# VHH binders against Spectrin beta chain, non-erythrocytic 5 (SPTBN5), part 4

Target 1, 109 residues: Spectrin beta chain, non-erythrocytic 5 (SPTBN5), of Homo sapiens (Human) (q9nrc6r3533to3641)
Amino acid sequence: TPTMEGSLEFKQHLLPGGRQPSSSSWDSCRGNLQGSSLSLFLDERMAAEKVASIALLDLTGARCERLRGRHGRKHTFSLRLTSGAEILFAAPSEEQAESWWRALGSTAA
Key: E = the ipSAE of ESMFold2; O = the ipSAE of OpenDDE; V2 = 0.75 times the mean of E and O plus 0.25 times the DockQ between their complexes.

## First folded at step 1 (VHH)

Design p09 (framework vhh_8pnl_2)
Fold by ESMFold2-Fast, scan of step 1:
Structure p09 (fold): chain B 109 residues (1-109), chain A 120 residues (1-120)
Amino acid sequence: as target 1 above (109 residues)
Amino acid sequence: QGQLVESGGGLVQPGGSLRLSCADAGFIFSDYDMAWYRQAPGKERELVARISSGGYTNYADFVKGRFTISRDNAKSTLYLQMNSLKPEDTAMYYCAATRYLGEDYSYDYWGQGTRVTVSA
């Protein structure tokens, strides 16, 4: 059962149905991966207590791709959901980005 | 203004059960992530449960094992089954909808709320 937690930045690249958002910026969050679910929280305390997340992502059928230096951040990866939504993530380091990519790839397939 | 209508609230004794419904005929329900929030007197509004457009669910720790969120896309209705109710569950319950919950808590739609009172 995949599990992972850490600080991330995220950016909504595509909305469900493949629609372009009217505006999009990088925002800070804490990611919490439990099996096939990725929850994004504003801070670590919310993540620990499970008391409000800013997003709950169903990873069934999702695809994760390493982006590296593209999209204005160095340690980036993308997550594309079956809904057509695509979220970009930036990790604090290359090692953390690699860990997220592997963990998300193992649960999404 | 809210496009969603909650129903099913009421007065129940501790240990009882209630089923809340949230209905809308105004938008494409199946494209939306849905949530139940509650607000007790003198408290901030807090997340109770969420369900994605794909059916994946998440629960606040304080209701896990007691509440079940579900949706019926054909009926454009969201449900919250509440079991083993406690006085601490007394609150106004709201449903909310958004295309993506990751946009700074910005829900596109909110309901007017339905009141749940748990008292002897």
Scores: ipSAE 0.000, ipTM 0.139, lowest interface PAE 12.8, mean pLDDT 75

Design p10 (from p09 with T98Q R99E Y100W L101T G102F E103T D104G Y105G S106T D108E; framework vhh_8pnl_2)
Fold by ESMFold2-Fast, scan of step 1:
Structure p10 (fold): chain B 109 residues (1-109), chain A 120 residues (1-120)
Amino acid sequence: as target 1 above (109 residues)
Amino acid sequence: QGQLVESGGGLVQPGGSLRLSCADAGFIFSDYDMAWYRQAPGKERELVARISSGGYTNYADFVKGRFTISRDNAKSTLYLQMNSLKPEDTAMYYCAAQEWTFTGGTYEYWGQGTRVTVSA
């Protein structure tokens, strides 16, 4: 039953099926965690209205790891889905990164 | 890049029901988040419902309680059950498969659409 919302930066590391993206860069989003579903929105308005998102992620069997200062951002964590997709996230602070890691770890397994 | 093919649209009176189908002709269907969008005459395309690869759903407020999105990964088919149809639901309905792009956004692969008309 975890819930969490906040501003994040994200970077796609692996596509579904474990495929490598040809190029990847950090982009801004707003994350919204409801139980075992994580929605990523382009901005706060889209998140509040919940009618459009850039991704709807199924967290069943997913793994979340803290990365700290790796991959060119501070306060980073990774999320690997059973599909083989892997997304890197950067939170605005260490406390927020820790909160995301705990919430995602509790729901993902 | 595969091809998505929508079917099931038609003309119904208010209060009627339709079931839309979207068949995958070249995607690895089970790996993609799937969505239904619609575009009414003179309006921009809008999200109706989304379903993740694992079956988690999200609905636009204007269809919640009336529409149900579902998928059958074994048949590579996406469905939209539409009940209690209103004239405001009149639109072309599009099936989309979604994947993340190298730019960090989501790229959407689209079908040709199926027309739904709700009128007296």
Scores: ipSAE 0.005, ipTM 0.223, lowest interface PAE 10.5, mean pLDDT 77

Design p11 (from p09 with T98R R99I L101S G102S E103G D104E Y105L S106T; framework vhh_8pnl_2; at its last look DockQ between E and O 0.08; V2 from the best seeds 0.00; counts 0 for: pae O 8.3 > 2, grease 25.8 > 24.2, placed apart)
Fold by OpenDDE, look of step 2:
Structure p11 (fold): chain B 109 residues (1-109), chain A 120 residues (1-120)
Amino acid sequence: as target 1 above (109 residues)
Amino acid sequence: QGQLVESGGGLVQPGGSLRLSCADAGFIFSDYDMAWYRQAPGKERELVARISSGGYTNYADFVKGRFTISRDNAKSTLYLQMNSLKPEDTAMYYCAARIYSSGELTYDYWGQGTRVTVSA
């Protein structure tokens, strides 16, 4: 079971059902991947205390793709959920983006 | 590059209120995470409140619902509404901005600060 934690930026690209959001900007978070769940927290302390998550994403049936510098960030990947929602992520480095992509890919498979 | 300019500081009695503003000149304001810090005499600079580019907020433990951080992207302005002020809130208050933080909480841009004095 893959696990990973680290700083990310995220951006809502599609809402459930594949709808376009009215507005979307990149936001900072702390990602915590455990099993088939990705939790997003506002900061590291909140993540450590497991308090007030921004989102809890069920990765069952999800698809993760490497984006390679699209959408105004260098180290990006996308996560499309079974709901039709798609969330873009940006990592601090190419190595971290690859690690996230691999970890999420194996979990969602 | 851009510049952050704070305003709204001043002298206020305990229990009073102030509204701080931080005007952004030269940034793509909506893309930045913003924060208010403060530094009291003889103390280290400490975080007061943060607001992400997406609007998520977080506050220091000492705020306890007294302060509200907000942003107006159309005006490229950050605010800190400060209610129920206490003498221990006396400090220089700084506006800060960052586009991304990969590690510890650090900010790339800082204002010159606005002074808040809470005294009877």
Scores: ipSAE 0.014, ipTM 0.307, lowest interface PAE 8.3, mean pLDDT 86
Fold by ESMFold2, look of step 2:
Structure p11 (fold): chain B 109 residues (1-109), chain A 120 residues (1-120)
Amino acid sequence: as target 1 above (109 residues)
Amino acid sequence: QGQLVESGGGLVQPGGSLRLSCADAGFIFSDYDMAWYRQAPGKERELVARISSGGYTNYADFVKGRFTISRDNAKSTLYLQMNSLKPEDTAMYYCAARIYSSGELTYDYWGQGTRVTVSA
């Protein structure tokens, strides 16, 4: 049973090393948090079957921060990885963004 | 190295169909995740459809079953079948590819785009 799961949109803000990506956009996914790992899947069916993952993010040492509704989305938070990569997330509601923030923050630290 | 090249765009009337293709001048490895994006003038680029290296597909909500993404790894070609086209589908359509990475979610390779225009 995951610690947290749900629909999210994500956008790469910084690449590893803190570099700017050449192109970045908001894409949808299904997030699944278990232990210190956040898995991103194409959608809910793929997440349930554990196939076609977009990414597996190691949260060890990561920082999670609530954001105001910047970058063209509401209900946002950021995840800064120890590699220097930073991914922005948007949840469907403020309640869900808060839940993600609490779950990610407690897992990372 | 090789560059993705889209083709198959054009002018169609509402309700029409187009089939977009994307190929590389060199070989596209079967371990790439691929996608179609679109961008209309004055709009941000948006995802249309994704297909994983394993063949699993995902579509933006606005597609509503009208488009189908597919790949033919033997021909190193990605397709987008577009049916029931609407004026709102008018945009430049881009092919994109990435190799899975644990901390890097952006697409590494992009084509120059093919224009789709849907007008009454």
Scores: ipSAE 0.405, ipTM 0.706, lowest interface PAE 2.5, mean pLDDT 85
Fold by ESMFold2-Fast, scan of step 1:
Structure p11 (fold): chain B 109 residues (1-109), chain A 120 residues (1-120)
Amino acid sequence: as target 1 above (109 residues)
Amino acid sequence: QGQLVESGGGLVQPGGSLRLSCADAGFIFSDYDMAWYRQAPGKERELVARISSGGYTNYADFVKGRFTISRDNAKSTLYLQMNSLKPEDTAMYYCAARIYSSGELTYDYWGQGTRVTVSA
């Protein structure tokens, strides 16, 4: 069962159904992957507390692709959900981006 | 249909304080995640502070220790207490609201902004 956590930046690229968001920007978060669920928290302290995440993403059938330096951030990858939603993520380093890509790929199989 | 309206902006001296308010005429519920953003002339809009539906607060590094975000769910009002104001804080300040949704991480509602000018 894959697990991973770390600091990320995220940006909505596509809304469910493939719609363009009217407003989106890069923002910081703490990601916590457990099995087929990715939880996003505002920061590391929030993630460490027993509080609800700001988002819970179901990764069943999701696709994760490396984008590298594209979309205005370095070390980027995309996560496309079965709903058609797509979220871009940026990791602090190339190695961390690759670790996320591998871990997220394991959940989709 | 939510309509966010900011107020409380104005002209203040460096080191001064202002309290911003964001009212929704009762449309915003306690389930909403709320935020304050700002935009200086010619700059991109940037996140200042967030407050979750559960009351967890998070701040940009450049305002930590100086600004406090809070909410009054009974009044459907979001606040930003701004202390030790600096010329660099001069900007239009906007409030934004969203609800948690799997796959949808954007803010749903935006206000028209209130102007803060720190004399410089």
Scores: ipSAE 0.328, ipTM 0.628, lowest interface PAE 2.4, mean pLDDT 83
ESMFold2 (binder alone), look of step 2: mean pLDDT 79; pTM 0.800

Design p12 (from p09 with T98E R99G G102S E103W D104P Y105D S106R Y107E; framework vhh_8pnl_2)
Fold by ESMFold2-Fast, scan of step 1:
Structure p12 (fold): chain B 109 residues (1-109), chain A 120 residues (1-120)
Amino acid sequence: as target 1 above (109 residues)
Amino acid sequence: QGQLVESGGGLVQPGGSLRLSCADAGFIFSDYDMAWYRQAPGKERELVARISSGGYTNYADFVKGRFTISRDNAKSTLYLQMNSLKPEDTAMYYCAAEGYLSWPDREDYWGQGTRVTVSA
């Protein structure tokens, strides 16, 4: 099963149940993919220690899509969870966005 | 008093054990990441352990090997098994149900807390 780590920006687009958040902003994080679990950390030290993640996402049944159009960032993809939650991500480059999309897609069949 | 109710706190001697429970009082438990936080006297609230809706766990370094987080979605209950308790574990312990972007900026629901005191 896939593993991947890297710097990302993220924004919560939909809450569980498909609810619209009252506010949403882009924040920096470090993503750590281990099989079907994606952890988001505020910085690399937090990621290494796995102590203070800002999100621990269960990817079972999740869908990852490369985004089209404008979302305030380049190199973007979305992650939609079975709960109906959707998170937007921006990677530092197009190549890294494609790598994340492939890695996340392989865990979410 | 909110949707989460903690129980199981108490007074124990160093080296003792406690099992905390957090009962869902009527929301969809299985859709949420669940967590235990604590706040010691004179300190800020800190994450102790998290468990995802799918059962993946994270622990703070200061509890690894001593505490175990688990959940029972059929009973809508979260647990924290605390072993080898130390005086520095003395705190109010809080249960949280978090949306998928949760700690520390996205806590959706909090319990009232249950007090754990570790002293001779």
Scores: ipSAE 0.000, ipTM 0.157, lowest interface PAE 11.0, mean pLDDT 75

Design p13 (from p09 with T98K R99Y Y100T G102Y E103S D104G Y105R Y107P; framework vhh_8pnl_2)
Fold by ESMFold2-Fast, scan of step 1:
Structure p13 (fold): chain B 109 residues (1-109), chain A 120 residues (1-120)
Amino acid sequence: as target 1 above (109 residues)
Amino acid sequence: QGQLVESGGGLVQPGGSLRLSCADAGFIFSDYDMAWYRQAPGKERELVARISSGGYTNYADFVKGRFTISRDNAKSTLYLQMNSLKPEDTAMYYCAAKYTLYSGRSPDYWGQGTRVTVSA
């Protein structure tokens, strides 16, 4: 049962159905992987409601790819869900990015 | 017509109850954070309640204990159960959806709204 936890930056690349978001930026989150579930703890401090969000992603059928310096961040990987949604992540180091890629790859079908 | 369709609004006496529904048949509902906003005449739109894709709920202080947000992913439907309604709850109520990962500052989708009037 894979487990992994840590601080990440993320950027939404594609919405469900493969649509492009009207705008996207790199934002901070904390990731927690348990089995085939990835929980992202999000902080909406810049929004008026200023609430923390928890996103629970089902990794069944998901694909994870290591990236090479694209999208303005180092130590990046992408996660594509069966819905067509694609999220880009940046880890604090190359070793952490490798760890995330391996852990996510072991849970994706 | 938009992706989100609200229903259940109406006129009710103070102390009464209403249940609002918001249905979507156009996208993967389970991947979205869902919220209810409201806007009274002459006022800004404000967050009433939200429910994350993982089921975490959050409420504005002015509705805590009176309103309950819930979702049915199998039916792609969001609900707002409103109890102990007050005249101050009179507003247009809007359903909103944003992808679970925050890609921008605003919801990705808005409904057209349903009117709630609380008066004798």
Scores: ipSAE 0.013, ipTM 0.275, lowest interface PAE 7.5, mean pLDDT 78

Design p14 (framework vhh_8pnl_2)
Fold by ESMFold2-Fast, scan of step 1:
Structure p14 (fold): chain B 109 residues (1-109), chain A 121 residues (1-121)
Amino acid sequence: as target 1 above (109 residues)
Amino acid sequence: QGQLVESGGGLVQPGGSLRLSCADAGFIFSDYDMAWYRQAPGKERELVARISSGGYTNYADFVKGRFTISRDNAKSTLYLQMNSLKPEDTAMYYCATEFTVEYGGKLTDYWGQGTRVTVSA
């Protein structure tokens, strides 16, 4: 079962149903991947305690794509859920971005 | 709650002009690469023109010299100025945001229902 944790920045690009949000900005979070679920927490402490997730994402049928820094960040990737929601992520390094992309991709090949 | 909304299409005679607009009401427009695509009856959707967040433009060969893509970040609006229109330009025109994919090509998503352009005598 895939597991991964790390500091990320994220930006909500699309809401469920494919709707665009009224505003979007990059925010810091701690990502925690367990199997087919990705949890986003406000910070490392809350991730360790698992007490205040910003989001719990169901990765069944999700697509993960590597991106250039077109959205003002480096080391970026996108995650599009079957709900139509899309979240952009920025990792602290290229190696970590690649690790996230491979762990999250249901078509990792 | 904002969405990209296309407008400016219509019926025009060969040699005529149209200006298409794509209004963005809901995200950080200036951070995104933007593109115009079209889909003619019985054909696949194809790229017409791109403009990067930094203003770099790229055109399909079949519109080069006739169409001009531009953006107004203060108005959150993308434009396509279409001159010397031909019957072959008849299509539904869509605006889209773009991403560059590290392991190949471009990822695009279409926003809105498009605007119809018909060029006929």
Scores: ipSAE 0.000, ipTM 0.120, lowest interface PAE 15.9, mean pLDDT 74

Design s01 (framework vhh_sonelokimab_d1)
Fold by ESMFold2-Fast, scan of step 1:
Structure s01 (fold): chain B 109 residues (1-109), chain A 122 residues (1-122)
Amino acid sequence: as target 1 above (109 residues)
Amino acid sequence: DVQLVESGGGLVQPGGSLRLSCAASGRTFSSYAVGWFRQAPGKEREFIGAISWSGGSTYYAVSEKGRFTISRDNSKNTLYLQMNSLRPEDTAVYYCAAESTYRIEGSGYDYWGQGTLVTVSS
């Protein structure tokens, strides 16, 4: 069962149905991947205690793609959910971005 | 679309208990993680806790654990907040909210109720 956690930045890129959001910006979070669920928490303490989740993403059927030089961030990848929503992520390093991409890709099917 | 309506608020004495309900309508409520928030006069909205779509996992703000319990009944499309050992500082409007499979920037909760007032005083 895939598991992974770490600090991320994220940005809502597309809403369900592929619609453009009226505004979006990058925000910091802790990502916690368990099986087919990715939970985003406000900080590391909250993630460890599962105290507050700012989003719970269902990864069944999702697609994960590495990004290069887009959206003004390094070490980026995207998640497209079956709803048509797309979220962009930035990891602290290239190695962490690769690890997230592989873990999320193995979970998606 | 999910629409949420809170009920069960009212006046209670310190040390008392209340159970709030949140009735959901629209598309299947069981597809969403749902949570409780409160807002006291002059303060920002505060997260209390959340429960996963299946009811198998709960998440609580550290300050609320032990006194408040969240549960859900997907067959009734209803979310509950059991509040025990109430204190005057628990006086607030209480809101239920539903998380979707995505995040809108600035909020993990896409659907909100209108709120129910809880007043804790003698």
Scores: ipSAE 0.011, ipTM 0.154, lowest interface PAE 9.5, mean pLDDT 74

Design s02 (framework vhh_sonelokimab_d1; at its last look DockQ between E and O 0.05; V2 from the best seeds 0.00; counts 0 for: pae O 11.4 > 2, placed apart)
Fold by OpenDDE, look of step 2:
Structure s02 (fold): chain B 109 residues (1-109), chain A 124 residues (1-124)
Amino acid sequence: as target 1 above (109 residues)
Amino acid sequence: DVQLVESGGGLVQPGGSLRLSCAASGRTFSSYAVGWFRQAPGKEREFIGAISWSGGSTYYAVSEKGRFTISRDNSKNTLYLQMNSLRPEDTAVYYCAAGRTYTVEYSPSDYDYWGQGTLVTVSS
């Protein structure tokens, strides 16, 4: 199973059940993909030590789609979980976005 | 398969610099993230740093950040490790490795291909 790690911005778009969040803004994080789980951390060190994640996303049955620069960020993609929750992500470069697309795509396969 | 061969190791004085190279064979080198590890006698193999497939992203162990620089030349199928301000505690066998993915991985178990290693000795 592929792994992936890198800096991301993320934004809660839909809550479980497909509900709209009361507020949503872009936040910075470090993403760490391990198997079918994507962990979000505050920084690189915390990600490396795998401690104190700010979110743990189960990717089982999840779908990843390109957003093509929507929502005020470049290199964006969405992750929709089986729960109906949807998180938007923005990578800092096209290279990293492509890597995330590949990694998350392979996880969904 | 990818074959990796390290070179450039040797004896260097404290404060000195050394540049290691890792020559890769095969046609898939540019598809992999690659990294450097080292193993000192009686110690576990530890991550130094890694570089993404294109070279656009580099990551380092906290303890080595600032002294070591990783780069790659995909046209030459070569990975480099520039080591500056070397210390006796840097004495180890240095290994290059090719990962399973395009991006950085920290654990040795995340890498499928390894070189034979090159010895670096830092001593007065």
Scores: ipSAE 0.005, ipTM 0.254, lowest interface PAE 11.4, mean pLDDT 86
Fold by ESMFold2-Fast, scan of step 1:
Structure s02 (fold): chain B 109 residues (1-109), chain A 124 residues (1-124)
Amino acid sequence: as target 1 above (109 residues)
Amino acid sequence: DVQLVESGGGLVQPGGSLRLSCAASGRTFSSYAVGWFRQAPGKEREFIGAISWSGGSTYYAVSEKGRFTISRDNSKNTLYLQMNSLRPEDTAVYYCAAGRTYTVEYSPSDYDYWGQGTLVTVSS
């Protein structure tokens, strides 16, 4: 079962149905991947307690793509959900972005 | 255990402005995206706009973009809708709603918690 946890930045790029947000910006979070679920938490304490997530993303049928510094951040990847929603992520390093991409690819395929 | 309470509705003349407020209690409001919807008599509930948990992302219905502005103050657990250049066709009950996640959503089915609504009447 794929697992991964770490600090990320994220940005809502497309809404369900593939629509563009009227505005969007990067936010910090703590990501936690368990199987086919990606949970985003406000900070490390909330992630450790697993009691209040900002979002719980269902990765069934999702597509993950390496963006490699596109969209104003380095070490980026995207996650497109079956709803047409797309979220961009930035990892602290290229190695961490690679790890996220591999882990997410194994759950989304 | 979640309550949303709208306020600020009333009678306004065409061309006027009005600001609606929505106060949240009973939960961590700042963890969720929130939106405004309206329902005119005999019509379905219509999306107006939504804002993500941080305020970093917004989405407006095409018909309302430019006239309405949504904002939030997480320190006060409050959501706002600023309405400008009001028209008679804006007459409706306005609802605030809290979604299931931090991201912007636009379908009523993506919102779990709803207020009772506040009536806005635009007439001369």
Scores: ipSAE 0.209, ipTM 0.576, lowest interface PAE 3.9, mean pLDDT 81
Fold by ESMFold2, look of step 2:
Structure s02 (fold): chain B 109 residues (1-109), chain A 124 residues (1-124)
Amino acid sequence: as target 1 above (109 residues)
Amino acid sequence: DVQLVESGGGLVQPGGSLRLSCAASGRTFSSYAVGWFRQAPGKEREFIGAISWSGGSTYYAVSEKGRFTISRDNSKNTLYLQMNSLRPEDTAVYYCAAGRTYTVEYSPSDYDYWGQGTLVTVSS
């Protein structure tokens, strides 16, 4: 049973080391928060099977911030990893964005 | 594991274009960030560009001057490198590589899987 799961959009904002990508756009995924790890899956089926994740993010030392509709999406928040990478997320609703923000904040603390 | 096979290399005239392909097999190609590198005779392997698992993020080496375009087709498990305005200094063995599921990086050490390479020769 995950601490939090649900549909998200995400966007690579900064690469490790804080470097800018040449281009970046929003992609869809299914997020699954377990312990200190956030897994992103291509779709709900792959998330349910917990195989072939498209990303596995270690939240140890990470910072999570609410962005409130920046970067072309509503209901947004960001994760800044200790590597310097930063990923932006958009939830389907304000309530879900708040839930994600609270769950990620408590995990990263 | 994932296995990568490059193709599309050959001899081309200066100013010409060439499209390289990288066919992937094994674990799902869509689970990896993938990139292109090249190695000229007597030189170290150098980064050309990389693309995230979905194609939503790209990163190119500044030295490419916008001449190269990397793309991927996850339904065909294939990575592409479109090279335009080719010059003799582009002569090298070109490699595709796959690694960390979400990260695009320019260091060869960040990529776990490599193809065997395809030779591109641009006439003097």
Scores: ipSAE 0.025, ipTM 0.409, lowest interface PAE 7.6, mean pLDDT 79
ESMFold2 (binder alone), look of step 2: mean pLDDT 77; pTM 0.792

